# Designs tried in a protein design chat: VH-VL binders against Tricalbin-3 (TCB3). Part 4

Target 1, 208 residues: Tricalbin-3 (TCB3), of Saccharomyces cerevisiae (q03640r272to479)
Amino acid sequence: RVESTTWLNSFLSKFWVIYMPVLSQQVKDNVNPQLAGVAPGYGIDALAIDEFTLGSKAPTIKGIKSYTKTGKNTVEMDWSFAFTPSDVSDMTATEAREKINPKISLGVTLGKSFVSKTMPILVEDINVAGKMRIKVEFGKAFPNIKIVSLQLLEPPLIDFALKPIGGDTLGLDVMSFLPGLKSFVKNIINSNIGPMLFPPNHLDINVE

## First folded at step 27 (VH-VL)

Design lb (from j6 with heavy chain D52N S54G D101N)
Fold by ESMFold2, fold request of step 28:
Structure lb (fold): chain C 208 residues (1-208), chain A 121 residues (1-121), chain B 107 residues (1-107)
Amino acid sequence: as target 1 above (208 residues)
Amino acid sequence: QVQLQQWGAGLLKPSETLSLTCAVYGGRFSYYYWSWIRQPPGKGLEWIGSINHGGSTYYNPSLKSRVTISVDTSKNQFSLKLNSVTAADTAVYYCARGSYNWEGSYGMDVWGQGSLVTVSS
Amino acid sequence: DIQMTQSPTSLSASVGDRVTITCRASQDISSYLTWYQQKPEKAPKSLIYAASSLQSGVPSRFSGSGSGTDFTLTISSLQPEDFATYYCQQYYSYPITFGQGTRLEIK
C-alpha cells in the first residue's frame, strides 16, 4: 500500500534531521583509523576522509513487501530503498533552497620521486539503492518490539563520481588513478557493511 | 590466489576432543568468514560452524554444545575443536572461506583439502 | 533453520544429454545459493554462486536459475568428466545448510 510508504518516508525525513550529523561523524571517526597505515595502491600513498556530511535529504523507501506468519511473534518486510542526497529533482524550489548539501571530501596523497602532495577529491552524485529485509520480533505484549533484524537481500547499488577540485601540473596525473580510487572506496564500504548486513550475516538491534 | 591447508589428528577414541587447524596462504585473512564443514563417509555435507575476522562465531545448533572455532590472526589460522566425540563424528572435515565481496563472486568459494577423522567404536 | 531439498537423489544420463537438478528452500533465500560439484575423494568445487552466476573457470555448459525458494542447476550437454555428486547450499542465513546431494552417473 502507498500510505505505509508515505508515512515511513515522512518519519525518515524527520528522523534524518536529528541523526544525520551523528551518523556522518561516526562514519568519519570509524573509517579514518581503518585508512591510516594502509596503502590503497594505484599510485596513491595515503587516503583519508577530510569532510563527511550526508546532507539533509533522507533516504527514501521506494516499496515495501510484507510477510506475516501465524503463530510467530515475528513480522518480515522487504524494503526497497534509495539514497540520492544531491538530487533535487523531486523537491520544490523552497525545499531545495533549505537543503543542506552533502559534502564528502577525500584527502588523497600522491608521490612521484621528490614530489608528494595531498589533494582534495570530492565524492559527488551519490546513488545508493538496494533491498533490505527487516524482521521485527515482538516481546510479551504485541506490538511491543524486542528486536529488529536487518539484512541486505542482494548486492546494493553504490555509485558516485570522483571530482578533483585542484589542478596540479607538476607531473601528477590525477585522472589516471581515479578508477583505482573508486574501486578502493567501494571495497572499504563493502568491508564495513558486508560483515554487518550481507548474508549470511545480519544486524540485530535490541530495542529493549 | 588463496589456498587453505588443514591438519590435525586423524584417529580418536570416544570422549576425546577433535582438534583441527586450517592455515590461510596467499591471501588476506580479514574481511572473510571461515567455516568448518564435515562429510561422514558416503553421506552429504554438514556445516559445523563459522567465525568472522572480528571473532563472532556461529555454530550448527546440533553441535553447538560441543564445538569451538577460534582464530589466530597473527598466524592466519583458524581451528576447530569438537568435544566428547563418538563414532558418529567420523567424517572428512573441510575448512572453507566465505566472501562478502558483492562486486565479485561471493559465498563460500575456497576449500581446504580435507582431513579424515576416525573415531573408534 | 532453512531446509534445502534436492531432487533427484540419483540420476543416470548419457554423454550429450541435458541434465537438470532442482533445489527447494523451506523459505525465501533470495538468490543466496551456491551449487557445488564434488568428485570422489575431492573437496567440493563451486560452480554457481548467487543462484545464476557462473564461477570463473567453470565450463559454460553449466548454468543456474531461480530465486526465492526454487532453484535449478542445468548441464546443457553432459560430458564424461561431469560424473560427480552435486550439492546446493544456502548462505542466506546461519545456520548454513546444504541439500542432501544428487549423484550423477554417466550410463
Scores: ipSAE 0.565, ipTM 0.786, lowest interface PAE 1.5, mean pLDDT 84
Fold by OpenDDE, look of step 27:
Structure lb (fold): chain C 208 residues (1-208), chain A 121 residues (1-121), chain B 107 residues (1-107)
Amino acid sequence: as target 1 above (208 residues)
Amino acid sequence: QVQLQQWGAGLLKPSETLSLTCAVYGGRFSYYYWSWIRQPPGKGLEWIGSINHGGSTYYNPSLKSRVTISVDTSKNQFSLKLNSVTAADTAVYYCARGSYNWEGSYGMDVWGQGSLVTVSS
Amino acid sequence: DIQMTQSPTSLSASVGDRVTITCRASQDISSYLTWYQQKPEKAPKSLIYAASSLQSGVPSRFSGSGSGTDFTLTISSLQPEDFATYYCQQYYSYPITFGQGTRLEIK
């Protein structure tokens, strides 16, 4: 059964604005310790997340497949989603102006010479698409929602660009190692998203 | 090359607690899940539970009430405790690394040498 | 729990034979299936992830196919080192479960 996504996207938009600050802090708190002491290579001694926000534009649900077969007080749905924060085609001029853009800043410490220096690299042109299974567990009093369980049905497509925004490169060709850095970043993402959302794992959100 | 080395007591009496530890050499906890699997003599494989670097655990419901898996990231080790053992818990116990990748693949790609645990009166 | 049923439980074959082992899941598990090989007194070794992805170092004579509930492991030309017990494992949902195993013996 194919459901309308309009109301869901409206709700998601509101939720997204509220949740984003929490997510931002969680990402920094969990990922930076993982990055500590790890050298991506290419003359990079250290990597850290300095800033992380995905902005005010929520992911868009493109399609919903609902199942009639439900477990004990559970509903299961498959969502197709896309996150394209740079896309303003579905926004009014006012909404586009007021939109908060994603800002992800990586601190890259270069140690090629006797002097180590940290330079900022921005993550730009973020695009994500995927399919996710949503399981909703209801309480005794319907439609009281107790738990929302999230699981990826397939590896999501994640794409982004890296852009240095200044700093002394210490003579390094930053552009030459960006592809390697990009792969490194993707691996870090995979190490976190995979265990969290890929089968058999799932993310449970308690909303009660 | 990543290697898992496991150790612990191999002979137990009923009602005692099984305790095994697995040490990881050459790998990173943050990339993987760490699992315990057992195999009774002449029988198949049974998943006991898994843990990630953050301490999130998943247990087989059949053993959940008696099982505790923990991780010590400072030592690159994870451990299994199984309380109130009986003869039914006699098995070769394996620690293993569970891997995820962008293809969504999951499997135990690195295994310990196995530990025979015998529960006998 | 998802039940995994392998067929056959045991199989006798000769070197050079084409061997097929099947695994059936009690529900749709998409392609979240791994095949393992286990030799006596050894830990299992992963052969195929995601139902059909051959792991590094595994001979090309091994192949996996299937999705949903029915899966197949095929050895195109059996070699002496292939005599072992094979297990399928689902990782669609917890608890992780294994098939009962298929013992491949020399005829």
Scores: ipSAE 0.036, ipTM 0.665, lowest interface PAE 4.2, mean pLDDT 87
Fold by OpenDDE, last read:
Structure lb (fold): chain C 208 residues (1-208), chain A 121 residues (1-121), chain B 107 residues (1-107)
Amino acid sequence: as target 1 above (208 residues)
Amino acid sequence: QVQLQQWGAGLLKPSETLSLTCAVYGGRFSYYYWSWIRQPPGKGLEWIGSINHGGSTYYNPSLKSRVTISVDTSKNQFSLKLNSVTAADTAVYYCARGSYNWEGSYGMDVWGQGSLVTVSS
Amino acid sequence: DIQMTQSPTSLSASVGDRVTITCRASQDISSYLTWYQQKPEKAPKSLIYAASSLQSGVPSRFSGSGSGTDFTLTISSLQPEDFATYYCQQYYSYPITFGQGTRLEIK
């Protein structure tokens, strides 16, 4: 069963703006400790997230496949989604103007000899696409929703660019290690998303 | 490199509780699921359950009523308890690290040395 | 539960032989399948993730293929160290389940 995505995208947009600040803080609070003590290599001694926001533009649901209600008061849907914050083709001029762009700033600490300095690297041109299974469990009183379960149906396509914005590289060629850093960042992302959203796991959100 | 070391009692009587602990060295609990798998002598592998660093547990329904998996992040350890053991629970028990790669692929890439647990009257 | 069925249960082969082991899932598990190798009195070792992704350090003579319900592990040229028991594992959904194993013996 193919469903319209218009209402859902509208809802998601509103939700996204509210949720993003929370997510931003959670990412910093949870990921930085995980990054502590981990060296990405390539002369990088440390990595931290200084700033994190995915901006005001929500992911876009491109398609919905709905399944029949199960006997357990659950509904399953498969969502195709894309997240391209730089894409303003589906936005009004006003919306595009007022849009908050993603800002992800990585603090990269480089060491040479006994001296270390931190330089900022921005994550830009974020592009994500994937398929997700959404399971909605209704409460005792229909149509109240009790739990929303999220699971990725396939590895999402994630792409982004890293842009150094300055800093003392201590003679290191930043451009030479960016691909490695990019891979490292992707691995960090996946390491967090994987256990959360990839089979056999799923993320349950209690909405009661 | 990450290593898992496990320990616990190897000989039990029926109705007793199996208790095993697995310690993680050279790594962190973050990013991984920690699992227990058992293998009866001469037989195949059976997944018992898994736990993540946040304490979320997943159990094999066949054992759910008797199994408890816990984590102690302060010690980098996770444990298995299996209540009311019978001869059918005689097996080599393994702890393992479940990891995901970039493609979302899952595998148990690091294993403990295994612990033989024999249930005998 | 998802049942995993391997074929054959056992096989004998010689060094240099091409060996194929199959694994069938009771339902569609996409590519969420891992192959393991286990030698006697040792813990299993992961070989292939996502049905076809060879893990680091695993010889290239090992390969995996398949999706949905039918999967195959292939050893292009059997080496002495390859004689072991092989297991497939699905991680599409809980509970995680394994095939019954395929014992590869020296002919």
Scores: ipSAE 0.035, ipTM 0.669, lowest interface PAE 3.3, mean pLDDT 88
Fold by ESMFold2, look of step 27:
Structure lb (fold): chain C 208 residues (1-208), chain A 121 residues (1-121), chain B 107 residues (1-107)
Amino acid sequence: as target 1 above (208 residues)
Amino acid sequence: QVQLQQWGAGLLKPSETLSLTCAVYGGRFSYYYWSWIRQPPGKGLEWIGSINHGGSTYYNPSLKSRVTISVDTSKNQFSLKLNSVTAADTAVYYCARGSYNWEGSYGMDVWGQGSLVTVSS
Amino acid sequence: DIQMTQSPTSLSASVGDRVTITCRASQDISSYLTWYQQKPEKAPKSLIYAASSLQSGVPSRFSGSGSGTDFTLTISSLQPEDFATYYCQQYYSYPITFGQGTRLEIK
């Protein structure tokens, strides 16, 4: 069974403005300490998140599949989702004009060639897609929600481009380290998301 | 290449505590989860529990009341304690590494050499 | 808990034979299944992850297939070093569980 997603996407659009700034700040606050004590390798001595905003365009739920033979006190759904914060192809001209774009900038410190320099690298063309299983367990009285469980059903598509700024002007061979940096960024994402959402792990939110 | 080396006492009396340690060589300790698995002689594999490098633990419900898994990130080591052992706990115990990588293995790709632990009856 | 059931429990085969081993999960586990090979007195070795993806360094004669509840490990042409015990393992949810094993012996 597939369900309509119009109501959920309307809800997400309205609440994303509230959640996006908080989530964006939490990513910086949680990830930068992880980066502070670690040299990424590949000629990179240090990495930090300088700017991180996800923009005003909310994630989109592409489809919902509900299960009718779940337990008496549970509801189970699979959500297909996408997050393309720079894409305006599904917006009106007014919506596109008023859109706040994502901004993600990495500060990269290089010791290659024995000259220590810090340069910005922009993260662009963010494209995330995946499937998430949502399990809701009800408490003693309907609709009292006890627990909401979240789990990714498959490894998500996560893609992005890295755009270095000013590397050639600073006399650095910036193109040689980009593949290593992209790999390191993906590993950081895995190390933060995996313990929460990748099987066999799942995130429980205890409402009661 | 990554290697796991494990050690601990191999002969115990009933009611004692089993204690094993696993050290990680030739690779990163961070960005993985670390597991203990056991195999009674002539029988199959049983997952005991797992821990990530930050200390979050997951245990087999059948052993949960007796099991503690811990990590020492400064030494790249993790350990298993199993309280109140009986003859039913006699097995070969393995440590293993697991990965969260979306382009890699979700299973346990590196295993320790195994430690036979015998509990007298 | 998700029960994993392997069949057959044991089998005999000759070098050069094609062999299939099956594993059934008590509920839908998508593709979150790993196959292991274990020789006597040795630790298990990972062969196949995500039901069908070949682990690095594993010979191409090993392959895996299946999704949902039914999974198969195939060895296309047995070699002398392939005689061992094989286990499936689900990692869809905790607790992590293994099949009971399939012992592959020389005929």
Scores: ipSAE 0.112, ipTM 0.618, lowest interface PAE 5.2, mean pLDDT 81

Design lb (from j6 with heavy chain D52N S54G D101N)
Fold by ESMFold2, fold request of step 28:
Structure lb (fold): chain C 208 residues (1-208), chain A 121 residues (1-121), chain B 107 residues (1-107)
Amino acid sequence: as target 1 above (208 residues)
Amino acid sequence: QVQLQQWGAGLLKPSETLSLTCAVYGGRFSYYYWSWIRQPPGKGLEWIGSINHGGSTYYNPSLKSRVTISVDTSKNQFSLKLNSVTAADTAVYYCARGSYNWEGSYGMDVWGQGSLVTVSS
Amino acid sequence: DIQMTQSPTSLSASVGDRVTITCRASQDISSYLTWYQQKPEKAPKSLIYAASSLQSGVPSRFSGSGSGTDFTLTISSLQPEDFATYYCQQYYSYPITFGQGTRLEIK
């Protein structure tokens, strides 16, 4: 039910203000080294994240399904979530006015073996939706939480748009590599979240 | 094209330690999970254990007290040690890679050639 | 632990036959199931991942279906090179477990 998630979403929106800048910087710091030694293909010689901020709008928990017949000392839940940092349709006029917008800019180096140029490509219209399985294991003294386990049982929906900046310089060449770039970006995302969250793996957080 | 090559001693006496190494060629070592699987003669496949890039290990409960899987990222290698072997541990041992793509995770997509390990009775 | 039960344990078939092999999990594993083919003295080869997705380079006569607890591998028109042992494997959770195998032999 919506009313059962309202306070969770209020908490998440307040936490996000603090955590979003940390997460944004950690993504840039961890991903750029992975990109530095890799040529994506499709005429793209190099790729880097120039700017990365997820904005002030937090992810939303859309629903929670609990499983009552789990083992002793455990609670298992599925959280449906969405992240649409550019969407203002669920915000008041004041909230929309005060919103810090997401900004993700990719530096794309185009070239053949001999000559290259670097241009910015924006990542816009981010839309993420999925279902996260949450398992909480309690310690000896109820209700003490011992471990929180996170898992994605299915690939999330991840969609975005790529917008080249520079007033149509390089024309058709720019538009011809965008599908390949989009696929490469999705692969980078998958290569970072898969080992943590897709079965048989899961992320355990030891709460002490 | 990713390839796995494995090696180690093939004949052991009871109570010795089985030791095998698997090397990864033609691909990156990160962002996968690495597994050991065995197959006794004429029998099916049995998962021994897995290790991920971050060093977390998972073992078959029936073998957990005797098994160690480790990784050497500088050499793109991972290894299996199985202590206190008996004749029941005679099998072909395989290393394997578990991989992911955007459409989800899939099982072990690349396998080593196999190593027969015989434990004398 | 999640037990994987294959049926049949063995079967005989002729070239051109349609063959089905089933695998049943002791609990819901969603679609986290892989099918392998193994020929004598060779390593297993992945055929199908995620229950129904065809692995690269695998002929289209192979297909997989199912979700939850009941899964099938189908070979639509059996070829001489398809005589082998087939295994299912769940990777929904640790410990990873395999079915006992299905030996497919020439009639």
Scores: ipSAE 0.157, ipTM 0.615, lowest interface PAE 4.7, mean pLDDT 81
Fold by ESMFold2, fold request of step 28:
Structure lb (fold): chain C 208 residues (1-208), chain A 121 residues (1-121), chain B 107 residues (1-107)
Amino acid sequence: as target 1 above (208 residues)
Amino acid sequence: QVQLQQWGAGLLKPSETLSLTCAVYGGRFSYYYWSWIRQPPGKGLEWIGSINHGGSTYYNPSLKSRVTISVDTSKNQFSLKLNSVTAADTAVYYCARGSYNWEGSYGMDVWGQGSLVTVSS
Amino acid sequence: DIQMTQSPTSLSASVGDRVTITCRASQDISSYLTWYQQKPEKAPKSLIYAASSLQSGVPSRFSGSGSGTDFTLTISSLQPEDFATYYCQQYYSYPITFGQGTRLEIK
């Protein structure tokens, strides 16, 4: 069964403006400690997230498939979603002008002999797509929600471009280390998301 | 390359506690889930439980009242305790590593050598 | 709980034969299935993960297919070292469950 997504996307658009700054800070707060003291390799001495905002364009729910009677007080839904915060092709000209663009800057520290320098690398052209299973367990009195369970049904598509911005690279060819940096970033994402959301694991949120 | 070695008592009496330990060598302990699986003689494989990277444990419902899985990250070890054993618990017990990284291996890709545990009648 | 049912329970074949083993899940598990090979008195060895992806070091004569509820392990040309017991296992959700096994024997 496929359900209309218009209402949910409208709600998500309003919700996103309020929660995007909190979510953005949580990503930075959780990831930067993991990067501290860890050298990525590839000629890179250190990596940090300097700026992180996901922009005002919310993720889009592309489809919902709901299941009833999976349990006595349980509803199960599969959500297909996409997140393309830089894409304006589905916006009016007014919406595109009023949009707050995403901004993600990585501080990359390079060393050569006795000199080190930190330069920004921008993360652009973000494209995320996936399918999420959501299970809702109700309490004794309908419609009280007791637990919401989240799980990714398959590895999400995660793609982006890295754009170096800045001056002197200490004679390093910055284009030569970008593929290694992109792989390292993808590994960090997978290592954080896997234990939470990838089968057989799931994230339970106790709402009670 | 990663290797799992396991040890513990092999002969038990009814009502005793089964205790096994598995040590991880040559690889990262973090970012995986760690499992115990058993196989009664001549029978198939049965999952006992797992502990994930965040420290959460998951147990086979048929065993969960009797089983505890724990981890010692300072020693790169994880352990199995199974209380109140009976003859039905006689099996070869395996520890195994599970992966979350689908760019490489996924599933239980590394197994310990196995430990035969016999519970007398 | 997701039940995994293998068919056949046992199978006799000759070297060079093409062999197929089927595994059926009691509900949709997408592609979250691993195939294992186990020789007597040895730990299981992972052959195929994600239903169809070959583990490193596994010969290309092994292949897996299927998604949803029905899965197949195929050995395209059986070799003497392939006589063993084979298990499927779902990792879609807890509790993790295995098929009951398929014993592959020499004719």
Scores: ipSAE 0.043, ipTM 0.585, lowest interface PAE 6.2, mean pLDDT 81
Fold by OpenDDE, last read:
Structure lb (fold): chain C 208 residues (1-208), chain A 121 residues (1-121), chain B 107 residues (1-107)
Amino acid sequence: as target 1 above (208 residues)
Amino acid sequence: QVQLQQWGAGLLKPSETLSLTCAVYGGRFSYYYWSWIRQPPGKGLEWIGSINHGGSTYYNPSLKSRVTISVDTSKNQFSLKLNSVTAADTAVYYCARGSYNWEGSYGMDVWGQGSLVTVSS
Amino acid sequence: DIQMTQSPTSLSASVGDRVTITCRASQDISSYLTWYQQKPEKAPKSLIYAASSLQSGVPSRFSGSGSGTDFTLTISSLQPEDFATYYCQQYYSYPITFGQGTRLEIK
């Protein structure tokens, strides 16, 4: 069975804009404490998230593997999704113009001898793809949505680029440690989303 | 020493597309970010955008919809295109190295000679 | 966007004078500030980076100080070749922004 994704993408776009500010704050609140006191290595003494937003462009549902009504007020779907917030190829000129770009800024503290300095590194060119099980619970005013339950069906593919801007490197070659930093960041991502989204766990989002 | 040389059309009519190219001589092209900056006559400096060797770009939001910066690593060149120009786009346009490079230099430390672009009907 | 505000817009001074130009950022930019000198019909020249680091080849009479939101460019003893327009620039975050400029004229 092949299901249309148009209505889902429309819904997702609206949901995304509402949820993003919440996600942004949650990421900073939860991840920064984890980063505190941790040295990624490669001459990096400390890492922090200074800014986090994924922008206004929502993930795109590329396909629906299954669509099953599981109850009076619930439906379950398996989605294939892609998230490329910098990609405007699927947007109108107007949409592209009004788009809020993602911004993820990392504070990287470098040390040399007795000197320590922090420089910002941006996370750019984000590209994520995966499969997710979505359970939607409808509210009292059907078909309004009350709760969306998310669960990853497999590890998502995550890619991004690190782009430093400013900051004294203290003579350190930034290019030399960026790959390591990238790996470190990926590990942080996995360590946080894994417990939340992988079976048997799931993330419930109240959208009512 | 690193030198930047730029060229392109200096006189445009409204609605035309501004096109400038900057060639980099000396240094390691892939180690730096490359930027375009403009300066209207008698006014201050405005950052247009930047690009790295991989082609990743940053644009000034005020110009984003009309600006395209590209890079040709085989020629050690990067270019600026600005669509739908108006009189407000009349300025001296500079290419520059910066604001960041992998060797720990900051700001725009090397500049092209500048190109006066006049938009007139 | 981060706004950079310079003060004064213009000033007159004599050779040998101590000159101070101020730049204020609308938010904390740490030390990610560069000072430029621009002479008529010439491209800007970088003087100070990282708020207080002197660019190679720049005379020692130039110095920069400050961190956070308030920054200062100082010329300890003004020379004839120093009459020009000076700009501050933040490179803490995109978009990159410049101050309005300070025109230093001969008194």
Scores: ipSAE 0.000, ipTM 0.508, lowest interface PAE 14.5, mean pLDDT 86
Fold by OpenDDE, fold request of step 28:
Formats: structure tokens, C-alpha cells, sequence
Structure lb (fold): chain C 208 residues (1-208), chain A 121 residues (1-121), chain B 107 residues (1-107)
């Protein structure tokens, strides 16, 4: 069964604005400790997230496949989603005007001999698409929702660009190692997403 | 290169508690699920349970809630406890690292050397 | 629980032979299947992830195929070091389960 996504996207848009500040802080608090002590290579001594926000545009649900036969007090469905914050084609003029763009700044510490310097690298042109299984567990008092479980059905497509902004590179060619850094960043993302969202694992959100 | 080293008592009497520890060298807990698998002599593999760095655990229901897996991040170690052992628990026990790659593929890519645990009749 | 059934339980083959091992799941597990190789008194070694993704360092003579409930591990030309026991594993849902194993012996 294919369900309408209009109301859901409306809800997600409202939820996203409220949730994003929380997510931003959580990402910095949780990911930076993971990055600490890890050297990506290419003369990079350290990597950190200095600033993180995905902006005000929520992911868009492109399609919903629902299943008729579900367990007791549970509903399962598959969502196709896309996150394209730079795309305003599906937004009203007012929405586009008021949109807050993503801002992700990486602190890259470059080392040469005994000297290190940190320079900012911006993450731009973020595009994500994927399929996710959503399981809703209802409480004893239907239709109250108790738990929403999220699980990726396939690896999401994640793309972005890295843009260095200013700074002395200590003679290092920043452009030459950006592809490697990009891969490193993707690996970090995957290392966190995989254990969390890929089978047999799932992310449970308690909403009761 | 990441290596797992495991240790613990190899000979137990019925009703005792099996206790094994696995130490991780050259790696971190943050990105992986750490698992225990056992293999009775001449038989196949049985998944016991898994734990992530945050302490979330998943257990095989067949072990009737006798299993406890814990992690000590300060030591880069995770442990297995199995209560009320019987002869049926005699097996080689392995610790392993569960990893996901970018394609969402999962596998246990690093294994300990195995520990034979024998429960006397 | 999802039951994994391998066929055959054991087989004999010669060096150079094409060998096929099958694994059947009791329900649809999509492609969430991993193949392992285990040699005597050694820990298992992962070979193929997601039913068909060959892992780093694994010889190209190994390949995997299938989705849903039926899966196949193929060794195109058997080498002496390939004689071992092979296991399939589903990671579609907990509990994680393995096939009973396929022992590949020298003919």
C-alpha cells in the first residue's frame, strides 16, 4: 500500500525545526570525542566539528509502503526519504526565503614537523537519500504511540562537498587531500549509522 | 591491526558461573558491536549476545536469561557471564567484533583466539 | 528465530573443482547474509558480506549470490587452502543465527 505523505511531511517540517538544535548539540557532544585522537592522515593531526546544523528544511518523505499484516499493537512501514536542503523546488516562496541553510564546519589540524595549525573546512551541497523501515509500537491506550523504531533498509546515498576557507596550510596542498578527507568523513558517518540503524539493529525513540 | 585477546576459566562444575573477558588491542569500541559466539565440540556456531560501547545488549533468547555481557571502556574490555552452567554449555567460546561497512554489510571481522570451557558432568 | 539451513552438510571435492554451497533462510532476509570460513581449531573468517560483497583479502574465486531465502556460495576453482567448514549467517534480525555448516573435504 502506498500512502499519502503530505500530512507527514507537514508534521516533519514542524518537528525538524524543534529537533535540529538538539541534534546539533548531540552531534558535537558525541562525535568530537570519537574524533579525538584519530588522525585521518594526509598530514592531518586532528579533526573536530566546530559547528553543526542541518538547517530548517526537513527531510522529505517521498513514499510510504505500509504493511497490512503487522504484530499486535505494532505498525510497520517503509519510508523513502530525501534530504536536499539546497533544493527549494518543493517549497513555497515564503518557505524558501525563510529557510536556514545547513552549516557544518570542520576543524582540521594540519601538522608539519612540530608545528600544527587548525583551519576550517566547510561541508556544503549536502544530499542524502535512502529507505527506512519505521515500526510504531502503540501503548495500551490506543492510539497512543509508545515507541518508534527506525531501521535503514539500504545504505543511504550521502554526498557533500568540502570547502577550505582561508588559513596557512603549512605548505600542504589541502585540495590534494580533500578526497581522502571526504572518504574519512563518510567512514565516520557510516561507522555511527551502521551499528545504529542497519539490521539487526534499530534506533528506538520513546515517545510515550 | 586490531586484535582480540580473551581469557577466563576453562573448567567448571555444573551450576557454576562461566566468566570470560575479551580485550581489544589497537582499536576502539565506538563503532562496533562486540559479540560472544560459542561452538560446542564438533558442532556449529551459536550467537550468544552482543554489546555496543554504550552498554546496550542483545542476547540469544535460548540462553534463558543466564547471560550477562558487559563492557569496560576504560580497559577496552568486554566480558561474558553465563550462570548455572551445565554440560550443554561445554564449547569453545569466541569473542568477536561486529562491523558494518559503507554498504551496510555486516560481519564479524575480528575474532579472539577462542576459549575452551568444559563443564564436568 | 530465523533458521538457516545449509546444503550439503558435507561434500568432497578435488583441487580445481567448482564448488557450490547453498543456504536457505526460513524467511525473507533480503541480502543480510554473511559467509564465513572456518578451519580446524581456528576462529571463523568472514568471506562475503551482504550475500555478494567479497571482503578485502578474500580471493576472487569466492563469490556469493542470492536474496530473500536462497543463497549460494561458489568457489570457482578450489584450492588446497579452501578445504574448511563454511557457515552462513543472517543478520536480518535478532537473534543472529548461523547455518549448521558445510564441511568441504578433499576427495
Amino acid sequence: as target 1 above (208 residues)
Amino acid sequence: QVQLQQWGAGLLKPSETLSLTCAVYGGRFSYYYWSWIRQPPGKGLEWIGSINHGGSTYYNPSLKSRVTISVDTSKNQFSLKLNSVTAADTAVYYCARGSYNWEGSYGMDVWGQGSLVTVSS
Amino acid sequence: DIQMTQSPTSLSASVGDRVTITCRASQDISSYLTWYQQKPEKAPKSLIYAASSLQSGVPSRFSGSGSGTDFTLTISSLQPEDFATYYCQQYYSYPITFGQGTRLEIK
Scores: ipSAE 0.027, ipTM 0.611, lowest interface PAE 5.5, mean pLDDT 87

